# Designs tried in a protein design chat: VHH binders against q9vm92r272to629. Part 13

Target 1, 358 residues: q9vm92r272to629
Amino acid sequence: LEERMAFIEDYQQTQARSLLLYVREHQPAELISENGTIFSTTLDFALGKVKKMVRHAEHYSLDDARIKPPTPAEIVENQTFMVQSTDVLKSNAKFKVSEKVMAEYARLAGLYLDQIESLRPDYRWDGSRNLWILKPGYQSRGIGIVIRSSLDDILQWTSNNQNKKYIVQKYIERPLLIYRTKFDIRQYMLLTITDTKVSIWTYRDCYLRFSSQEFTMDDLRESIHLTNNSVQKRYKNKTNRDSRLPKNNMWSLDQFKNYLRIMGAPDGSWSKTYNGFKQNLVAVVMASLDETELLQNAFELYGCDFMLDEHYNPILIEINSTPDLSPSTEITARICPMVLKDCIRVVVDLPKNPTAAT

## First folded at step 1 (VHH)

Design f12 (framework vhh_8fcz_2)
Fold by ESMFold2-Fast, scan of step 1:
Structure f12 (fold): chain B 358 residues (1-358), chain A 125 residues (1-125)
Amino acid sequence: as target 1 above (358 residues)
Amino acid sequence: QVQLVESGGGLVQPGGSLRLSCAASGFTFSSYSMNWVRQPPGKGLEWVSGISWSGGSTTYADSVEGRFTIIRDNDKKMVYLQMTSLKTEDTAVYYCATDLIYGEFTLQSDAFDIEGQGTQVTVSS
């Protein structure tokens, strides 16, 4: 099927980027050995793959509708690359090249990664492990979610779940951490339809959700990697977790702004982040508009989940059309009723007084 | 409550420059994002540019990106639009506007709370 072929291609492209990222992030001397088993052809393959991605991303392309089955030669080349790159990334295999040659490959890796990352900013946070998150679509509370790195394991998982809705997406391996702990940000969005006009509203308040233990890629347990409160409330906060983090695993926006101030973040970092939320959400809504919805007066409240990079750029993770509004902490006990109250203001008051700000 | 007074418009040749000003009163200016919108002759309102409450983030319509710069001065309660490389298609009445806000929801669309008379920009051939 086209979907399977598209995923395999995405997985292989991600492997090439992972290898180049690994090379960029290590000293040349750390990557080489006189007895190394990996040759420069593996790096040439990865560079070629990323260069092709840059060409496609720079120009409008119809190639997304024209996936061709790989030739026998291409199958062999891909298999060889996957084996060799996996040996580097998973088993610490070393390159049999000079330090000078390795330094040149590191320079080229940096150049090509900078090019693709400027066109695909979301790629900055992929890391070098080629991890994917697998979600059964029928469970929205973290149940049955797993993280896998092996193509064979992922394909087997999807085969075992063929009778269910499911989602396969790239796991963000390098999120911004606070006190060595993973978090996401819940941002509310309200969509309203009056007459034939669709309006997008973003809530000016939000909150952060922390995992119950320190972030590590050496352990893929849900208690480390899934920040949903419904997942995290099942776990006790670990003793090695930084004591500055809240015991209820949430921060208000004011607490986050205070953290940014204390850490010396540039002026306007939160404003940059919030504008990024707005830009991402408008783009998604505009791309997904269905004309049949314009025939009804309607509204929908969405819970949108974001992570941040080291520069405070937002990464949209998920949009939930049935957000949990229960008072699970002191923060949600405050914010959720206010969101609902303000939804009523927009839905009831705006149609009666469309030119007046409150 | 909101009062916005635009100024700085006029007649310019294609390729020319203008700096528009907006004086705001009647609300806590430093707490709100500000926008410039325009209305070409015989057409509806078109959003041009936005600036966050702190000035730390700016956005632009594709048609003006790289040619216009939005700036604010919270101490003076002013918003500016620096316009360069003007085209005949930029001819319009220009308004500054606050986002429509209800409670803590902020409207992200081309609907804005416009109070002022605007300032006319005419780019002649």
Scores: ipSAE 0.337, ipTM 0.657, lowest interface PAE 1.3, mean pLDDT 80

Design f13 (framework vhh_8fcz_2)
Fold by ESMFold2-Fast, scan of step 1:
Structure f13 (fold): chain B 358 residues (1-358), chain A 125 residues (1-125)
Amino acid sequence: as target 1 above (358 residues)
Amino acid sequence: QVQLVESGGGLVQPGGSLRLSCAASGFTFSSYAMNWVRQPPGKGLEWVSGISGSGGSTTYADSVEGRFTIIRDNDKKMVYLQMTSLKTEDTAVYYCARLGEDSYWYSTPGEFDYEGQGTQVTVSS
């Protein structure tokens, strides 16, 4: 109940940001027409919505509950905005304003977006399409995952599939691409719990997984957008795909480091990325632990999936508690046995060899 | 018993080069990551570089990346630190170190199971 209302509010806020992103990223002349059907009131609504988000994020708002039932007037305003903004974003509808007025809206859009993105850095991963990824509430290895842009479609899908407890997440529309192709990074994490401490171990080796097709937002097929190896194994690589990409759709860490060097990435980009993996994983694990787990002697191995933004900042996509260690490529045939061997050494060997240094 | 013996330190001018060596014994060398750590005068231990058991992966502290190279020879049970473009701030006693854990896991700096006796590197004009 609360979840549905929270999602609707998030969707509507994302629509307002999507419209402003679209305006910021197009020339004013491209957005207008003498026969335009969209008026400045649609832009005013989007700016007002984002301004309220900025005030809330800065703690200027005294509203404790972010999700409140809308008034009848607010419902009508939201519905009108959704229809008009969707016509712009999905059907290329034009604004009936002067180029000078449109340029001023573009300036304001940039200002408000910069403000909210400085407070919510995760918003920089969003594009203008308001896309959402829907996943079954269990580890499915890509099965049953769908991408939707329509609020009605999303709500209908989750209602029709209630028994599967779908998770709805904003889709990352602006990932870093390699040779125009989407990838993610599989990073292993070991969690060890003793009666005295919790330890989080991040494996220093990792590998990249590529989509079989070039990235495009014009087609939402899983072969383009889901980099999971179990999904990509079902597809042949596209004929026009860049020949520098591996036929087995995986890169080792060394191959990625070589790519960074060739492309002129800033010195220390990988170190920044890896440190970001560690920070993200420590934060997630610490937020999840309760006191009772600290009293148990246990260990758990996790497979963590990351994407990168254009500045090589990691974006955590998911954490899999039952990671696949099967040798599916020459890369996984090397890495996966070593991960398992290293887990045994941390769990068995460290307790038998107490620390000699302070 | 695990033994680590460092050598190759000495006096060198800024911008110079040195190669440190570490001879390991008492364990299955190729199964363990090896590290170099250093202790500058009047300061605590600082981790410098690490290399996986196979030699396939290396890591470096930001202060030395691009200037130092860690390599190993598993047949000879040796690990080396090739140092170039040395700076006065690189002056320290350098130790070869092994964690009980494998090289690929996050660990708290300064918690090494075994350390050698060290080799002094002095960078001055």
Scores: ipSAE 0.000, ipTM 0.172, lowest interface PAE 12.1, mean pLDDT 78

Design f14 (framework vhh_8fcz_2)
Fold by ESMFold2-Fast, scan of step 1:
Structure f14 (fold): chain B 358 residues (1-358), chain A 125 residues (1-125)
Amino acid sequence: as target 1 above (358 residues)
Amino acid sequence: QVQLVESGGGLVQPGGSLRLSCAASGFTFSDYAMNWVRQPPGKGLEWVSGISSGGSSTTYADSVEGRFTIIRDNDKKMVYLQMTSLKTEDTAVYYCAKEYTGPWFDESSYYFDYEGQGTQVTVSS
């Protein structure tokens, strides 16, 4: 019941941040025209929205606030803002203000964005496109995933596909890229349950999966934006793609560590990333665990997909049950059998004979 | 061939003390952290205590902190667990374990490369 209203509010807040980010990233002279159709009231609205978000984020009791339905006046104001901000972001509409006034709005945009991003670090992953990724709750391997930018499209899609229990997530518009190309990291996780104890195991080896094309926000095709091997194996790598990237679209952990060394990443960047994987996975498992459903001597293997931000912080994008363990490359031919062997060691050998852990 | 031999277990009354010993062979003892883990009757393995390769750092499970002390002697290739103020809940088979060098790793459970045959500790009146 309240999920739709909460999403609409999130979408509108993201639109305000998107407009301010767009203003921050462009020179004032590029944003204005004497025959411009967008007025300063659109920027005032966006600044007011973000300022309100800052105030709410600073309050201790915000978590308990119920979202109330907007008034008719607020609905009209929001609709006007959405139309005008979309004209700027998608149609390159210009503001009818002086360069000096536009420069002041750019300064305020930077100030307000810095404030909210300090309180909400996840907002640094956002760009100006207000993109959302829609994933079916029961499907895996990239099947049925779509990217949408329109509120109406998103609401229509979820209504038309309610039987699939779609999950709507903000699309990560500013992931770390390697040689201008999008990637994700496949990280295996094993859950074991003995009596009432849950143990979370994170595999020490992992691999990276690359898109077949250079990253661009001008084209939302799955060959650019979905790094799953089941998607990418249908596409040929583009000739303008950086030649340092692998033809088979995968890197081993050792190749990634070598890349970090060559790029001059701070010492401990991989350790930071790996520790972040563990923290994210423990948090998700603990949040979803129902003690009344604990089963003795149960286990489950998961394939977890992560992206990284510019500071090598992990961003969890998906957890897949029944992960594909087939040898699709020489990397998966090596790692997947090892994962299965180690699952047997943990689940079967260790409880019977602690000395069998090796 | 790695071998870990535990000893020192036995029957004690609540509030009593025991010292467990573990003799290690077949590997460069001073290069590896050592741990004690236990298995109570009808339950899974529980990590108890750990000591760094040089002996400068020790860690303990909340349930035993302040009551147990882990010590190592690299010259003798020995690790010890000094147990005081024993409770009936401490009844378990205790295992000595070399640090896990395998690929699996987590923060909620400690799995170890080699574990010994164990020594039984029974706390009963």
Scores: ipSAE 0.021, ipTM 0.205, lowest interface PAE 5.7, mean pLDDT 79

Design f15 (framework vhh_8fcz_2)
Fold by ESMFold2-Fast, scan of step 1:
Structure f15 (fold): chain B 358 residues (1-358), chain A 128 residues (1-128)
Amino acid sequence: as target 1 above (358 residues)
Amino acid sequence: QVQLVESGGGLVQPGGSLRLSCAASGFTFSSYAMNWVRQPPGKGLEWVSGISGSGGSTTYADSVEGRFTIIRDNDKKMVYLQMTSLKTEDTAVYYCARVPSEYGYDWTLSGEDYFDYEGQGTQVTVSS
């Protein structure tokens, strides 16, 4: 129940940000009409909601962490906002305000979005469609994953599939694309745990996995939007797909670095990306560690999936505790055995004999 | 027999620059990745930067990227940290640390780190 209420709140907050993103991304003249049916109060509501999110993020306290049930008046205001904002975002409804007034709202939208995005960097990859990805909680392997935009559809889907314990996550609408195609990056992480130390290791090599067809938001099929090799190997590459992309749907790190050079990416873009991997992984691991794990003198290998934004900042998608290490391409045939061999060096040989690493 | 000796620290004004040096001995220097880590007053160790054995690959903590540059000279068995645009938050004891780096071994430490050797450190104070 609390989970459902938390999701509904997150969905509504995302709707407010979606409306402001839409306003920021369009010229004022495109958003208005003399016959417009949407009034400035809809924009005032969205700005107020985002401003409240900024205040909460800046001045978080224990009391502010506990969400109070909405009043009847607040429920009505939220319902009105959802109807009006949905008409804008999905039906192209126009605002009945002057161009000058719309320009001012666009400026404020930009300021408020910049403020919340500086406090919540993960918001930078959201689009204006309020899309969510629904994954079954038990060994999905890409099966049963769906993308939904409607709150009612999401709640109905999870209710109709209770036995599969679906997890609901915000879909990343604005990833970096390579030759108009979606990709992710498989990055290995090793966690070593002793009675006095926890160490997080990030492997220096990685590989990219491509979708079998060009990215588009007009079609939400898994063959476009799910880059997992277990999903993509079920699909044939489309003929309209850029011929520079590999037939086996993988690139080595060296191929990606060469792409960055050819495309004129800023110097240090890969170093920035790799450092971002490290920072994201440290934050997640440290937040999840408990005393039982530390006392086990254990080690664990993880496969971490990242996407990138337009500035080459990493977006952590998933951490897999049982990564597939099978040689499915020449790239994985090289990398996976080396990862396993190097794990032995760190967890078995190195603590007993530091020179074993040479 | 493995030794790492840091030098080059001191007092510097905000916005200033310093170059730290680390002299290594007792091992095949080019076979090991080298790192700089620091300990601010009253805090734990934090990783700052790393460089591969060949010097062909470098990595930096987000807090120092664009301001610090790690360099090595394998002939002299030295690793350096060129620090620019120094901030009061950079005040710390800086340590040179060795990690494995050879063919087929390519893990970079992050978080609570395992270093098989580290030096005695060099103090950097950024103050007006």
Scores: ipSAE 0.019, ipTM 0.378, lowest interface PAE 5.6, mean pLDDT 78

Design f16 (framework vhh_8fcz_2)
Fold by ESMFold2-Fast, scan of step 1:
Structure f16 (fold): chain B 358 residues (1-358), chain A 128 residues (1-128)
Amino acid sequence: as target 1 above (358 residues)
Amino acid sequence: QVQLVESGGGLVQPGGSLRLSCAASGFTFSSYAMNWVRQPPGKGLEWVSGISGSGGSTTYADSVEGRFTIIRDNDKKMVYLQMTSLKTEDTAVYYCATEGDYTSPLWYESQSYGMDVEGQGTQVTVSS
């Protein structure tokens, strides 16, 4: 119940940011009409929501962290905002406001979005569509994942599937594309835990996985949006797909580096991306470690999925504690056995000879 | 008995420079890679930079690349972080940490905790 309320709040906050993103990315003249049906109060509401988010992110007030049930008046205000903002975002409704006033709202939208995005860098990956991924808790390898944009659809979906625990998370609407096609990067991480030391290892090799079809936000099919191999191996590549993309839907790291060179990416783009993988993985592991893990000698291999933004910054999508190590392509037939062999070297060989080189 | 002592922090205006130092003892210094990590107020640890045992290889977090330079002096058992063009976002307690040798052929040890003793750190405050 508290989880439901938290999600509704997140959805409404995302809607407010979506409206401001839409306003920021369009010229004021494009947003207004003398016959417009949307009033400045809709923009005031969105700005107020984002301003509250900025305040919370800056001040870390624990007292404000408690979600209270909305009052009837607040329910009506939120409902009105949802209707009006959806008309703008999905039906191209126009604001009944002067161009000068609209320009001032666009300026404020830019200011508040810049502020919240500096405090929440993950928000920079959001578009204006308010899309969410619904993942079943007990199914792995991308099976049963759906993408939804409607609050009512999401709530109905989770209600109809109460026997399965669903994970709801925001969809990344602005990923880097290669030849108009969505991809992710499988990056392996090894966590080694002894009674005295925790080490986080990042594999030096990785591979890319492509969707079987060109990316479009107008079609939310798995074959376009879910890049993991368990989903994509069920689909045949479309004939109109760019011929430079591999038939097996994977690229090696060397092929990706060659692509960066051909496309004129700045020198050091891969180094930037890889350093970002290391930074993101260290942050996640450090946030999750507790005393129980430190009391056991253990190792755990993780498959980590990243997307990239247009500046080659990595976006961590998922960490899988049961990564698929089966040889499904020439690339995985090479990489997966090496990962397994190298895990043995780190776990078995390194602890026996930590000072052998001295 | 590994011991690391950080120093060199202070208050500096945006655009300024600082050099942090880490004095190491209790282990064969040249055999271990060294890292700088930082903890901004109210946030978790963030990896900043790494340098191999020989000093022949360096790596940097995207947020500091081009602005920070990691250097080591194996004779003095010192690691330095030269920071330039400092931003308010660089405000943090800075720690140095050891990691294993860059000996694994395909695994990079990005961070380690526990066996190596982390010092008190050194506070860097960037404000106007």
Scores: ipSAE 0.147, ipTM 0.500, lowest interface PAE 2.8, mean pLDDT 77

Design f2 (framework vhh_8fcz_2)
Fold by ESMFold2-Fast, scan of step 1:
Structure f2 (fold): chain B 358 residues (1-358), chain A 124 residues (1-124)
Amino acid sequence: as target 1 above (358 residues)
Amino acid sequence: QVQLVESGGGLVQPGGSLRLSCAASGFTFDDYAMNWVRQPPGKGLEWVSGISWSGGSTTYADSVEGRFTIIRDNDKKMVYLQMTSLKTEDTAVYYCAKDTYYESSGYTEPFDYEGQGTQVTVSS
């Protein structure tokens, strides 16, 4: 139940940030009404929550990181905030404050959001919808994944599906889009073990997978939001989708690099992305890897799925320990055999003759 | 025997500057890209900056862009990180890391670092 408490806290913190994001993104006059039903106390509560998050991010401490049960008064305050903030975010309820007061709250919202986002860059991927993605265990291949916005719906879903041991994660509401379409990147990772060292290798080639239709937050259908090939191969591409996107819903790395050049991305954007893949994979794998899982002089191949933010920073979505290496497209027919062949070079050839690889 | 020895860390006030150094030995230095990575207290590893084998291209994490400069001296087998406008958020152990890349293998080893790192503490 510690996991449940941690999730509820994270959901409530995300709701506070969602409200401040909403306030920052709208003109003060659009947020207020003489007949408004939401009061400044709701904004004060959200600012207080985010201020506390900033303090915790700045002053990491084992004691400060510990989740404490809320008092009865705090439970009531949280419940009131959830009701009122939800009315704003989902029902367009208006604040009963002056435009000048609302403008000051918008300024403070921007200040506190800038502070937390500088300390937690991953928070820049969040929007104002407080959406969560629910995934059954690690190797689901897109089956059984659902997107939910309601705390009650999420708790009910996980309770009704205890046998599947669902993982609950924030939905990435602000991914980088290509021609208004969601994509992910399949990046291969090789783990090798020699006598005393576990090494992580990233394959220098990768490919992108596109959704079959344009991205929209107004519709949470899997054909828009899940780029996994097992999901997307069940759908036909929409006719009004940008014609520059491939009919087979995949791009090679060269095609992506060409896109970056055409769109005027900063020099070094791909190098930044690739180094970010390495950073994310080292951090996640080393945190979870048991050295005894690998036999000496053995290897394991993983397929890793990433999205990007607007600054070309990678967002790790999933690591698959049994990646599909079948030639499902012309791109995978080219890449997958090379991935396997090059694993042999790393495991067999390099230890015997390092100069053979260069 | 690959060795990477970091130095130059210390205590500095916000807005201050430090220059980190990494001395490389045991490999052909000018064949490899070099990186700086850091680990803040209680947090995971974070990539900071990279420089190509020739020094012809550099890349930076968004959090340090415009404030940090990565430089290499192939003759001296050194890589440096010039840090300016330091923030409390820059407090971390900084590690020097080489990439292993072999033309025919297709795989690169991410951030092969060998040292204890150098501690940077930014406090007022």
Scores: ipSAE 0.022, ipTM 0.406, lowest interface PAE 6.6, mean pLDDT 79

Design f3 (framework vhh_8fcz_2)
Fold by ESMFold2-Fast, scan of step 1:
Structure f3 (fold): chain B 358 residues (1-358), chain A 124 residues (1-124)
Amino acid sequence: as target 1 above (358 residues)
Amino acid sequence: QVQLVESGGGLVQPGGSLRLSCAASGFTFSSYAMNWVRQPPGKGLEWVSGINSGGGSTTYADSVEGRFTIIRDNDKKMVYLQMTSLKTEDTAVYYCATGEYWDSPSGYELFDYEGQGTQVTVSS
């Protein structure tokens, strides 16, 4: 119940941000009509919701302790907002306000979004579609992953698939694309745990995985949006896909570095990205250890999936505790055996010979 | 065996300065990049700054760029974080951590933070 309530609140907050983002991204004249069916109260609600989020982010511990179930009046207000804002975002409904009034709302939307995005930088990766990715809680090799935009669809899906214990996460709507195609980066991480000490190791090599089709938000099919190999191996590359992309849907790190050079990325862009990988992974590891007892004399290999924003900042998508190490391409045939071999060097050889990994 | 001991934290007023120190032992210090990371109260860990093994290349998180400076002394096996123009948002426990080791036969880069950290509190 508390879990559902928290998700519903997150969904509604995302809807408010989505509406303001939509308003910010369009000219005022494009948003209004003399026959408009949406009134300024919908924008007032969204602004109030985001302002409350700003206050919550500024007072994290206190506001978390004070989260309470919505009142009946608040439930009705949220329901009205969801209906009206959904009409705007999905059906192109127009506001019945003057152009000058809409321009003022666009200005306020920009100010409030800037405020929340300065406190929550991860919000900059969200678009105006309020999309969520639903993943089976039990490992299924990417099978059963779906993308949904409707609160009712999400709740119905999880209710109808209770046996699979679905995990619901916000979908990254604005990833960096290469030749108009979605990709992720597979980065390996090794954890070694001794006594109460945790050591994090990142593998020096990585690879990119491409979707088989050009990216579009108009079609939510897995062949466009899910880049993992167990999904993509079921699909053929489309003929309209950029010919510079590899037929095996993978790039080595060196190929990516060459792409960055050709595209004129600033010197040090890869170093910035790689340091960001380490920052994100350390944050996740420390958060998980903070929530549970440390395991002694253990080691674990993880496959970590990242996407990038337009400034080459990494976005952690998922961590896989049983990464696929099969030789699916010439790149994985080269890197995966070395990942396993080098893991043994760190966990077996280091304690007996301290110079083995140093 | 790898040990990282942070020090130099304390209470400071907004706009003030502090220098954090990290003493390293148990590994070939001059072969590793070094990093500073921090954990604000009630939040996750945030990477702050990095310096390569030779000390000639540094990088910083956007939130501290222009205010913090990372330096190292390979002879003393020390890494430092010089913090200026401190803000209340800089309040955190600060940890130092190892980074890349390009001559490693294992292909893995150690990112290790075994210290207790050093508390920085920026308050009036």
Scores: ipSAE 0.016, ipTM 0.396, lowest interface PAE 6.4, mean pLDDT 78

Design f4 (framework vhh_8fcz_2)
Fold by ESMFold2-Fast, scan of step 1:
Structure f4 (fold): chain B 358 residues (1-358), chain A 125 residues (1-125)
Amino acid sequence: as target 1 above (358 residues)
Amino acid sequence: QVQLVESGGGLVQPGGSLRLSCAASGFTFSSYSMNWVRQPPGKGLEWVSGISSGGSSTTYADSVEGRFTIIRDNDKKMVYLQMTSLKTEDTAVYYCARESDYGWYEGQTSAFDIEGQGTQVTVSS
């Protein structure tokens, strides 16, 4: 129940930011009409919502935010905003304001979005569509994943599927694309546990997985949006897909580094990305240690999935505790056996030299 | 055998500078990449910076980019972290750690990967 209330609040905040993103991205003249049905009060509500988010983020950690039950008046105000903003975002409804007034709202939208994005860098990955990805808690190989934009649809889906524990996450609408195609990066992580000591290891090698079709937000099919190799193996690559992309839908790290060089990415882009992987994984593990039972003298291998933003910053999508190590391509046939071999080296060799020489 | 000894920490005012040192022994220093990691009070370890075995390549966490510089001297078996424009959020115990020969990068978050006691940096007015 508490989770439901937290999600509704997050969804409504995302809607306010979505409207401001939409306003920022369009020319003022394109947003208005003499016969417009949306008034400035809708924009005032969105700006007010984002201002409250900025104030809260500056005074309190967003992770420590307390959610209060909304008053009846607040429920009505939120419902009115949702209806009006949805008409703008999904039905192209126009504002009944002057072009000069609309230009001022666009300026304020940019200002407030810049402020909240400086405090919440993850918000830079959001677009104006307020999309969410729903995953079953015991998912295997991408089965049961759906993408939804409607609050009512999301709430009904989770209620109808209570037998499955669903995870609800914001969909990343602005990922880095390669030749107009979505990809993710499989990065392995190893945890080693000795009595009360935990070590977090990041593998030196990784690989990219491509969608079988060009990226588009106009079509939410899994063949476009899910880069998992088990999903993509079921789909044939489209004929008009860029021919520089591999037919087996994977790149090695060396192929990605070569791409960065050819495209003129800033020097150190890969190093920045890789160090970001380490930072993200360390932060996630450290945050979860109090919730995880530690086994004496054990190790656990994880498959971690990342996307990148336009500045080559990593975005952690998922951590899989039972990664598929089967040779699905020439790349995985090489990497997966090496990962397993190197796990043994860590487990066998490290216990001999954990402290002073023996 | 393997030893890493950090030093150079202390109390400094916001906007100030400090230079941290790490003395390495018990391994072929010039063959390993080196890293700096830190642990703020009551929080987990976080990676700060890395330098390649020959010193030709350096990397930094976004939070310290442009403010910190990692340097190494293979003849002296030393790695350094030059810190400028220090902020209160830089307050932490700083550790140095070597790259793993086992295909995995070590020096992430555990004392198991960290041989030394670290050096305390406190940024306060």
Scores: ipSAE 0.197, ipTM 0.531, lowest interface PAE 2.1, mean pLDDT 79

